# VHH binders against q8rxe9: the designs that were tried, part 38

Target 1, 356 residues: q8rxe9
Amino acid sequence: SVATDDTSPSVKKRVVSGVQPTGSVHLGNYLGAIKNWVALQDTYETLFIIVDHHAITLPYDTRQLGKATTDTAALYLACGIDVSKASVFVQSHVPAHVELMWLLCSSTPIGWLQKMIQFKEKSRKEGVENASVGLFTYPDLMTADILLYQSDFVPVGEDQKQHIELAREIAQRVNHLYGGKKWKKLGGRGGSLFKIPEPLIPQAGARVMSLTDGLSKMSKSAPSDQSRINLLDSKDLIVDKIKRCKTDSFAGLEFDNAERPECNNLLSIYQIVSGKKKEEVMEECKDMSWGTFKPLLADALIEHLSPIQARYQEIIAEPEYLDKILSEGADRAEELGAVTMRNMYQAMGYYQRRRY
Below, E stands for the ipSAE of ESMFold2; O stands for the ipSAE of OpenDDE; V2 stands for 0.75 times the mean of E and O plus 0.25 times the DockQ between their complexes.

## First folded at step 18 (VHH)

Design o4 (framework vhh_7pa5_2; at its last look DockQ between E and O 0.43; V2 from the best seeds 0.00; counts 0 for: pae O 4.7 > 2)
Fold by OpenDDE, look of step 18:
Structure o4 (fold): chain B 356 residues (1-356), chain A 123 residues (1-123)
Amino acid sequence: as target 1 above (356 residues)
Amino acid sequence: QVQLVESGGGMVQPGGSLRLSCAASGFTFSDYYMHWVRRAPGKGPEWVSTISDSGGSTYYADSVKGRFTISRDNAKNTLYLQMNSLKPEDTALYYCAKGSDSYASGWTEFDYWGQGTQVTVSS
């Protein structure tokens, strides 16, 4: 019985993640999520999409969208996304996203979208007359983003779970409506048109708290920039922010004291950015004053962020490089998406264009 | 599904008070900053107030500072806006907005809006 070592190169499962263009990433985003995405590159075929079509569903500055897009790309690369392992591209550079969205819209009952919390309430009282159709349909766009690439997994935050479920339902519905024997009758391979994506809940990244409120997470939504460390903050700014961060009057430093949330936060940050074990940090810092610890933390932050900042600057300084990366990413995406689109058009009975 | 439902709006005389509420569902309310935004007729949206996820930090537009108070009850998944000393200029549709996850949807500070509740301040 020759054990056929079916060493078939285990085809890496595909992970797709979409992020809206953002002009800034703070330490909480980085430590809480981005690092995890970087780690996924070794295990999965990863596609990282800058979803700029999503960005326009809300009020935005047309003058900043382009820059936000490139900055987002640069930051992710700077944080460790490896283009040799992952594809990075802009949503609008791949027309198939919108094409597929349209097809999916035809199969999405309006009631499914109406159940989406955002739209429900607008329709009842004052007539959702002013809500954009884009805002209403963006879940279908998200679904297209995911299904276009036959994604196995989608890293999602808790807030996106409903959208993933919607995507799954839509995929199932489309498979049912157009897949299988119906598709085969039309000359297709038959079977499922879409993989049913599964949510990938990243390991709980470190929850980084605000520098001004240890009970609140670090957030871009906080009006005060002093509340957060941005990845691109200057050394001096980091020092200043840490110096001014909220601390308590207790002696010594300790983890996991509910009465000392700022202390816990700052020690946690130090632990993560220094790469030290919790026990090591405890031993090192237990008898420190804030006057001693804050500079130490600042230095550790600077040391950790410096390579990211340097890489970011390198990327931004070479726009052609970034353009190339994004173009190549888009090419790959188009290639992958083309198969899906071909199948969908076929299954849905479209007259196919013949190229002479 | 994220749902934000505003209530408490109405017509009041100048100097009057209103308390707006926003019932949130479909997300972990306590994990997100929440916001009030208003839109007056013929004007663009105006940020009014922000409260941190824990409620420990509050922020106000200069136009409402000292008059409005934002608060939240995470146990009830409810956001509040106490509006005192109302002025005709405060007349607007008031929206509750969910804070965005900056790395995933960080183009704006907000990723979801409610339907709004009308506040009219008129003599």
Scores: ipSAE 0.027, ipTM 0.325, lowest interface PAE 4.7, mean pLDDT 88
Fold by ESMFold2, look of step 18:
Structure o4 (fold): chain B 356 residues (1-356), chain A 123 residues (1-123)
Amino acid sequence: as target 1 above (356 residues)
Amino acid sequence: QVQLVESGGGMVQPGGSLRLSCAASGFTFSDYYMHWVRRAPGKGPEWVSTISDSGGSTYYADSVKGRFTISRDNAKNTLYLQMNSLKPEDTALYYCAKGSDSYASGWTEFDYWGQGTQVTVSS
């Protein structure tokens, strides 16, 4: 069902999440955010959109976009998305995203977009003629992703906070320009055309640090693959990375010693993937050497990740199954979006297609 | 609103030194890896150096290893690039960049770049 006003207390609140088609996920992504983002499906009606249109706003490899898209979808499904609770689909499979983007662009003052890109323009001065219109207008596409589904909440990181505020401003402007009395005079229901979305901070995830530097977070920005565990690393590679990870020369193991950031990180990872309480981990591990603990940690990681990897392999091995999930997600999204698009066209005074 | 302001560029002779600074605001500076990227006249962007969120790990392009030093002061929200033994091929517009490498990547996968500061090395 689709909400028709700003408040729908009897309807489950809707969350829309955009997911870049990167094709890879490391342990920091998973434990720090994705696990809790997937868990939102237990509280909210949740849409996970693989945002392939957004991926082309910067240089990319055309030979790999499709595979990265399906790999990303498979990884998120393997991380626990339940298709009875949530929808997973590819942005480009629902044309209404771009259709709404065009309508929103027509109502978005150019100065609002210029504010969003002023430092990009400064940083790309000798390349500005080669910067794409897509890079300039992507905030309207992101706004369309959100508003199309009358979304209540949008999970965001710090670097997208400004984008959510712009989406809210665009929604407010469109509601002012075309909603209320104006919409009612054109045969519409009246009231707001769009819910005003709110940013959502998911339950805090783990802060997972680099395997080569316990003071630095685990990140794709680190050049060395040794610095991170990827969700799809083989069992042998996990063992090797843990064997070679940075440690220290102290006896025993402990949490929360500022002189032992690697110890704190590795114990924290163990705690999370083993499902044990911090106190249990401390009692179990306090007298261990690194030689005893590292195999224990590697085994716990392998046990935790193996079901995810197995599920991923099942999904990738059956392309028709993945295609079906994505197609059904897109069909559900199209149904929801069609209502929004009909209302938007009516409110803007379009001659609507006559059905025969 | 994310803001990155580079400074410290200028004209120097080969073998000289410059220290670039980047003042950051509008985000939690200490949560992000930071980068220096440069663009030579008529060329595309070239990665120069990366520093981790804490400053504990630093990385350099082969062309600048041993000559450039990246650093950060998280208390002052400032990124630095010390450039020594400068060569004519180091001539470029230098940008500091904020990584988009939070644990949740979100809708867009892009780095915010500053305006840039010009470095010109000529004899």
Scores: ipSAE 0.499, ipTM 0.784, lowest interface PAE 1.9, mean pLDDT 86
ESMFold2 (binder alone), look of step 18: mean pLDDT 82; pTM 0.824

Design o5 (framework vhh_7pa5_2; at its last look DockQ between E and O 0.49; V2 from the best seeds 0.00; counts 0 for: pae E 2.1 > 2)
Fold by OpenDDE, look of step 18:
Structure o5 (fold): chain B 356 residues (1-356), chain A 124 residues (1-124)
Amino acid sequence: as target 1 above (356 residues)
Amino acid sequence: QVQLVESGGGMVQPGGSLRLSCAASGFTFSDYYMHWVRRAPGKGPEWVSTISDSGGSTYYADSVKGRFTISRDNAKNTLYLQMNSLKPEDTALYYCAKGSDSYTSGWYREHQYWGQGTQVTVSS
């Protein structure tokens, strides 16, 4: 009885994530979030979307959108997104996003969108009359972004929880309205049109603190660029920022001292970027002065970021390469999305184009 | 659901003082930078002040520096703005705003959430 080890290659569950084209990433973002996205590639089929349609729902600079899009893509690739494992593409390159959005809009009660916090707040500020329809409907677009690819999981931040719940509700509603026996009667397979996506709560990444305040998170909201290391900072700038970073007057270096938050932060950064164990860092640095440690940290940062910067530069220097990557990603996305769209059009009773 | 509710506004004479409060809910307050922004009649929004997530760092517009003090109580999920030596030019609708920098949100523009605002009127 040959136990046919039916090792059917366990079909990886699909994760879809989207990012707006911002074009800037600091060390906190990288260590806190991006690394986690990279790690997802090994476990899941990952789709990373640069969601440029969302960017236009707010005031934006038309001259910068394209560059921000490419920079965002380049940075993600440079940070370790592997195109052999993941699909990276631009939202606007896949028309099905908007098509599906339209279909979903037809099934979304206005009241659901009116309850969205972001719309309420923005409408209040600008006046409801001046709020764009795009601002009102972008949650349906986000829903389309997720459901188009039959996503199993969606990594979500705290601010996106409401949108994910909306997406789930819309999916359920559409499945109810058009799926099952109704769809089968129209010649479809029947059953669910959409998977109900589940939120994926990312593991807490490293919390990197400000260089100017060890009690404060490294943030883009900080007015001073000296408070943060950007991934694309020059070597000299990194050295300068580390040199000028806030430190205490205590002797030696130690972890986990509440009175020495800057020390803890800097040691933690050193630990992470050097790949050393905490105990190793403790032993190495315990008797160091700031004058000795800061250069060491700067060097370690430079060493860690250099490959990322190099890769970024390579990608940016070869626009055709990036274009190819994005095109291939879009092709894959289109292929996946085509099935969803076919099913939706069928289930909703559209007269389908026959190709002769 | 992210909610920001401003309070403490009112009418004061020049040289007077007000303390604004912003009650925050629906997010981990202690993880975000917070901001005060104001909008005067006929003018665009003006940044007033920023405080870091821990409260360890504060930032002010030049127009309010030395007169206004931003603070926060993370245990109470509340943002404050102490306004002293108020001037007629400080007359505006004051908004509390949530910072957009999250390590966990790779998705879409971290929306700056703004409250409804509280009116501050400085008039003799």
Scores: ipSAE 0.356, ipTM 0.746, lowest interface PAE 1.6, mean pLDDT 90
Fold by ESMFold2, look of step 18:
Structure o5 (fold): chain B 356 residues (1-356), chain A 124 residues (1-124)
Amino acid sequence: as target 1 above (356 residues)
Amino acid sequence: QVQLVESGGGMVQPGGSLRLSCAASGFTFSDYYMHWVRRAPGKGPEWVSTISDSGGSTYYADSVKGRFTISRDNAKNTLYLQMNSLKPEDTALYYCAKGSDSYTSGWYREHQYWGQGTQVTVSS
C-alpha cells in the first residue's frame, strides 16, 4: 500500500528518442544532429526507440521493414550508443506502446488530431479522406511512446515541436480526468498520473551541404544519391562521389566566399572530419587546385568513417549479439512501462488481473 | 501548426497552362525541401517534383519533365508549380508536401505534411 518516492537529486532525467527504421544515415544527419543526440546518453538516462509502428503509417516495403529495423539499430550503435548508458529497442517489442495509445485515444478529442494534419479545404478533401487511420492517429502513438516512460525530455526538431505540444496537452487532460483526488481514492500515488514532457532542442551540429548544390542542405529528400555521403558508403564510392561533386572554376580554395558555396562546404567538411582548426585548413589548402584537394578530402572522409563502418560490420556480422541488445532493451522498457500501465489502468478503474 | 494551402487549380484545355501555388506556415520554410505530389481519381499518390531548401536543385518525374517547372520564394514562404503543355493524363488533385528536416529524423517521415490539394482538370 506504501511506496517510496524517488527524491534523489542525482537521479538522471529521462530522454526518449524515436528513430525511424530507414536503414541509412548520411553525413549531414550524423554531423548535423545524430552525433549530439547520441551524446545525450552522457547526461541523461536515454531510451532510443526504433519506431517500426510509425514506419507503417505511410507506404512502405514489407520485405524491407525488418532489415531496415536491424540495420538502423546497428548503425545507431555504431554511431556511439553505449548500452551501459542507454537502452535501444524496437517499439513493437514492447506492446505497452500500442496498449497505452488506445487508452490515450479515448481521452483525445478528434479535433486535436485534425489540427495535426493539414487539410484546409480548397477542393475535395482528398488528403483527409485518403489518409490512413494510422497516419491520422499516430500523434497518440507518439504520445504513448513519450508518456509510457514518464519522460522528462524529448529531442525534436522544429517539424515535431507541435507533436510534443500535443503530447503535453494530452498528458494534462489525462491528469485532469483521472488524476488527483480521484486517482488517490482508487489507490494511486501522487497527484499526477503523467509527467509533462518538455521538448529538448539539442545543440546544433555542423551544417553539411549537398555535394551537388552547396546552397542546399544534404538531405534524404534529394532524389540523387550523388548529393550525399552515406555513413556506409564504400571507399570506392566515397572517392567517386567526391570526384564527381560540384565545384567551381576559381583558383585556390577559401572559406566564407558567398560566390563559392561548394568550396566553403567542402572545406568545412574537410575541417570537421580531419579535426583541424579552420586556420590550419586555410593554410594547408589555399593554393590547391580542385584536383589536389578532392583526393585529400576523400581520404579524410574515408579515415573518419572507417571506425563507424568497422563497428557496424562487427554488429551486423553477429546477429545474435544484436538480438540480445534489442531484447535486453525491450525487457528494461517493459519493466519501466509496467508501472505506468498499472497506474493508468488503476486510475481508469479497470479490473486488475491477479498474478499467480 | 504546420499548414500548407494549395491554390491555382482549375479547368484547362489540352496544351494549356496553369500555375499552382502553395502557401506555407508554421515552420521555417527555407529549411526544408518541398514536393508536389498528385493523385488521379482511383489511383495512389504519384510524385511529381521536388525542390531543394534553397531552390538551387529541382527534380521531376519523367512524365512531366520539360513541361513542369517547380520554384519557390523563401521570402514569401510560397512554393510554385508552373504547368505547361498540359495533357488529359495530368488531371489530378495536386498536393504540396513538406520534406523532413535534412538533419533531423525521429517519428517523422517524408511527405507526412500535405495540403488539402487543388484540382487540375484537363479536358476538351
Scores: ipSAE 0.534, ipTM 0.808, lowest interface PAE 2.1, mean pLDDT 86
ESMFold2 (binder alone), look of step 18: mean pLDDT 83; pTM 0.854

Design o6 (framework vhh_7pa5_2; at its last read DockQ between E and O 0.58; V2 from the best seeds 0.00; counts 0 for: grease 24.6 > 24.2)
Fold by OpenDDE, fold request of step 22:
Structure o6 (fold): chain B 356 residues (1-356), chain A 124 residues (1-124)
Amino acid sequence: as target 1 above (356 residues)
Amino acid sequence: QVQLVESGGGMVQPGGSLRLSCAASGFTFSDYYMHWVRRAPGKGPEWVSTISDSGGSTYYADSVKGRFTISRDNAKNTLYLQMNSLKPEDTALYYCAKGSDSYASGWYREHDYWGQGTQVTVSS
């Protein structure tokens, strides 16, 4: 009796992530989060969404949205998203996001949205009467983004916990209202309409500090562009930024000295981008002057970022290629979402279109 | 849930001083840049000041430079704004805001979280 080890290939759990079409990423983002995020695609079925419907809920330039969308897609692909492992698509290319949002809105108590901090704050700032309905309802859109694909996990930061909790609550409510026996009575499968998504907290990546302040993290909130390396900075700009970065007057270079935060930061960056061990970097750089080390660091940064920049340029230079990737991603998304939508329409008692 | 609660506002005469506070909760305060923004009647929001996560770097609008000082106590999860030499044009609702450094660690909206604000009135 040959025990047919029916090792049914364990279906990878699904991860969904969304990014706004901003078009810019700095070294801190890349080393601190993006690399780790990209690594998830090896473990999970990953959907990566450029969420352009969310972008319009805030003041934006209509002339730049399209370019920002494609730039963002190209940049993240260049950072290591593998289209063979992940689906990349634009939110507006999949109409089901908005359709599901509408259905979810019908089941979302207004009080849940009124408690959302962003609405409260904006309403106070702009006046309740002037706040857009989109700003009020975007959390339902976000919920739809997540639930449409029966997501197991959603990578989130601290500032998004409230939104994930809302999504979970809405999913539970809809399952309760329309799922189970009620759905079965309408000819459906019964049971849960939505998986309850779980937050995925990625491992903390490297904390890259500002080039102008070793005690402050690298951030887009810093007014000066000199404080950060952007992934798409030119070679000359990288050299110039490193040349002008803040350094101390101490002799030699060393890690883990509280009095030398800039030194620690720059050595850490060098360590990461060179792929060297800490001990190797210490041995190599301990007796260097800033005049010697800064060019070395700049070269290492350029070398590290060059493949990303090259890939980005390749993608941008071939609009049809990017369009194809996004189209294929959208097709996959449509396929996955179609099942969810069918179930929802059925469970909610809609008259279903018959195709003759 | 991210919460920002401003306090310390009031009415002062021109040339007077106020110290605003912002109590933060629901996130790791020490990991974020913080901002002060103000809104005068009939005007849009105006950026006032920014402080880095560690407090090592501070930035000011030209209109308040030399008069206002932003600071923070990360152990207390509190942001401060010392306002000196106040002018009538400083009259506004003052908001503290959380920095939007959304690392692409997942779903992010680059929305700044703002508090409810504290009213500052400079009037003779």
Scores: ipSAE 0.494, ipTM 0.811, lowest interface PAE 1.2, mean pLDDT 90
Fold by ESMFold2, look of step 18:
Structure o6 (fold): chain B 356 residues (1-356), chain A 124 residues (1-124)
Amino acid sequence: as target 1 above (356 residues)
Amino acid sequence: QVQLVESGGGMVQPGGSLRLSCAASGFTFSDYYMHWVRRAPGKGPEWVSTISDSGGSTYYADSVKGRFTISRDNAKNTLYLQMNSLKPEDTALYYCAKGSDSYASGWYREHDYWGQGTQVTVSS
C-alpha cells in the first residue's frame, strides 16, 4: 500500500488580463497572441476583464462601446475561454475597480504618472484642457484592476511592463503607508494589503504579416482592412482579400526567400491553418502559380475560421447566455474584490456603514 | 520608459516646407507602427499619417495626401514627417504617437504613448 502525504494541494497562481473592447480580432491577434493568452487558463486561475472604462480615455463612439464590449467577450469565448476554468467580465460591472482607483490616486505621487505620460508644461498651456484627465490617470485604474484581485501575474507586452512596475511601486507604497502594525491597531490582519504582481510574457505565437506588405506585421493600426483577415470575415470577403493580396512574379512558391516576403507569409499562414508540416506544404505548393495557390489558401482559412465563427454566432444568438456568463464572472470578481476593498478601507481608517 | 521627442517645428510662410523628427526610446522601435497626429488651436486630435513597423506601408489623411511624406529610420529610432506646400490650415501642434503591440491584447490602446508635440505655424 502507498503511504499518503498530508500536504496541502497546490494553490493556483492568479493571472489577471485586461482586454480592450475593440469589437474585432484579426488573424494576427489570434495566432500571434490570443491563443497563448487563453491557454493560460489551463495553468492559472484566470480573470479576463473587458476594460470598457479604459476605452473612454480617448475619443470614442458612444454608439459602439456596448456592442464592441459584447462582441469582444463573445470573440474571446469563441477563441477558447472555458468558463469552468476562467472568469470573463466587464470592468464597469464591478464598481470596486473605480473605488480602488480613487484610493490609489490619493497615494500616487503625481510625478510617477507624469513619467508614464510624456507631458510638458508648454503643452498644458496650449490646449491641455482638451486632453482628458482619464488619459493622465488611467495607469492608476490599471493598477486597481491588477491589485483588486491580489494578482500574482499580469500578461503584458514589452511596452506595458512599465505599467506593471508602477503597479508594484504603488502596492509597495500602500503596504508601507497603511499596512503592518498600523493596520493591526485598526483591527486588521496586519501585514501587506496587496500582493506585489509580476509581469508575465506568454509564449510568443506565430508571426503573421500584412496581406498588403509581407515585411510589416498584420495590425489594426493599418488603416486598410484589406491588409488583414478578421476572425469574423465572411467566406466571400476572405476570398476577395486573398485574391487581392500582394504577391510577386516569381515562378513557383517557396519558404524563406528574403526576396519573397509575401510568399513566405502566405505559405506560413497556409501551413498553420491547414495543420500541415512545412515539408508537406513545400511539396504540395512548390510548382503552383499564385492563381492555383490563392483559392487553396482561402479555402484553408475558411475551414479554420468556421468553427470559431460558429461558436461566436451561437453566443451572440443567445444574449441571455452571454449576459449570464458576464454576470457570473462579475459576481465572482465582486466577491474576490470585496475582501480587498474592506481591508483597504479599514487600513485607511474609514468609518464603515453597518448593515442591520 | 517609453519616450517620444518631437522636433523640427517652427514658423513658415504658406507654400513652405518643414521636416519634423521624432526621437524614440524605451521600446523596440522597429516592432511598432508609428503615427503623426496634430491638434489645431481649440480642436481635438486629428490623425495625419501612419507608417508600418518596417516602413513598407504608409497612409495619409486626405487633407495632407501628396504634400506630406512619413518615413522612418529604424537604425536611428527616428520617425519623420516631411511637410511640403504648407497651408495656414496645417497650423497645429504635431505629435508623434506609438502604435500598440499589433498582436497582443491588453489594457493599452493605439496612441497610448504620445510625445510632447512640436508647434507648426503657417502664416503669411
Scores: ipSAE 0.637, ipTM 0.857, lowest interface PAE 1.3, mean pLDDT 87
ESMFold2 (binder alone), look of step 18: mean pLDDT 83; pTM 0.851
OpenDDE, look of step 18: ipSAE 0.354; ipTM 0.739
ESMFold2, look of step 20: ipSAE 0.629; ipTM 0.860
ESMFold2 (binder alone), look of step 20: mean pLDDT 83; pTM 0.853
OpenDDE, look of step 20: ipSAE 0.355; ipTM 0.738
ESMFold2, look of step 21: ipSAE 0.550; ipTM 0.815
ESMFold2 (binder alone), look of step 21: mean pLDDT 84; pTM 0.853
OpenDDE, look of step 21: ipSAE 0.446; ipTM 0.786
ESMFold2, fold request of step 22: ipSAE 0.454, 0.424, 0.436; ipTM 0.787, 0.761, 0.779
ESMFold2 (binder alone), fold request of step 22: mean pLDDT 82, 83, 83; pTM 0.834, 0.844, 0.847
OpenDDE, fold request of step 22: ipSAE 0.494, 0.462; ipTM 0.812, 0.795
ESMFold2, last read: ipSAE 0.463, 0.433, 0.478; ipTM 0.775, 0.772, 0.791
ESMFold2 (binder alone), last read: mean pLDDT 83, 83, 83; pTM 0.844, 0.845, 0.844
OpenDDE, last read: ipSAE 0.451, 0.481, 0.473; ipTM 0.792, 0.806, 0.799

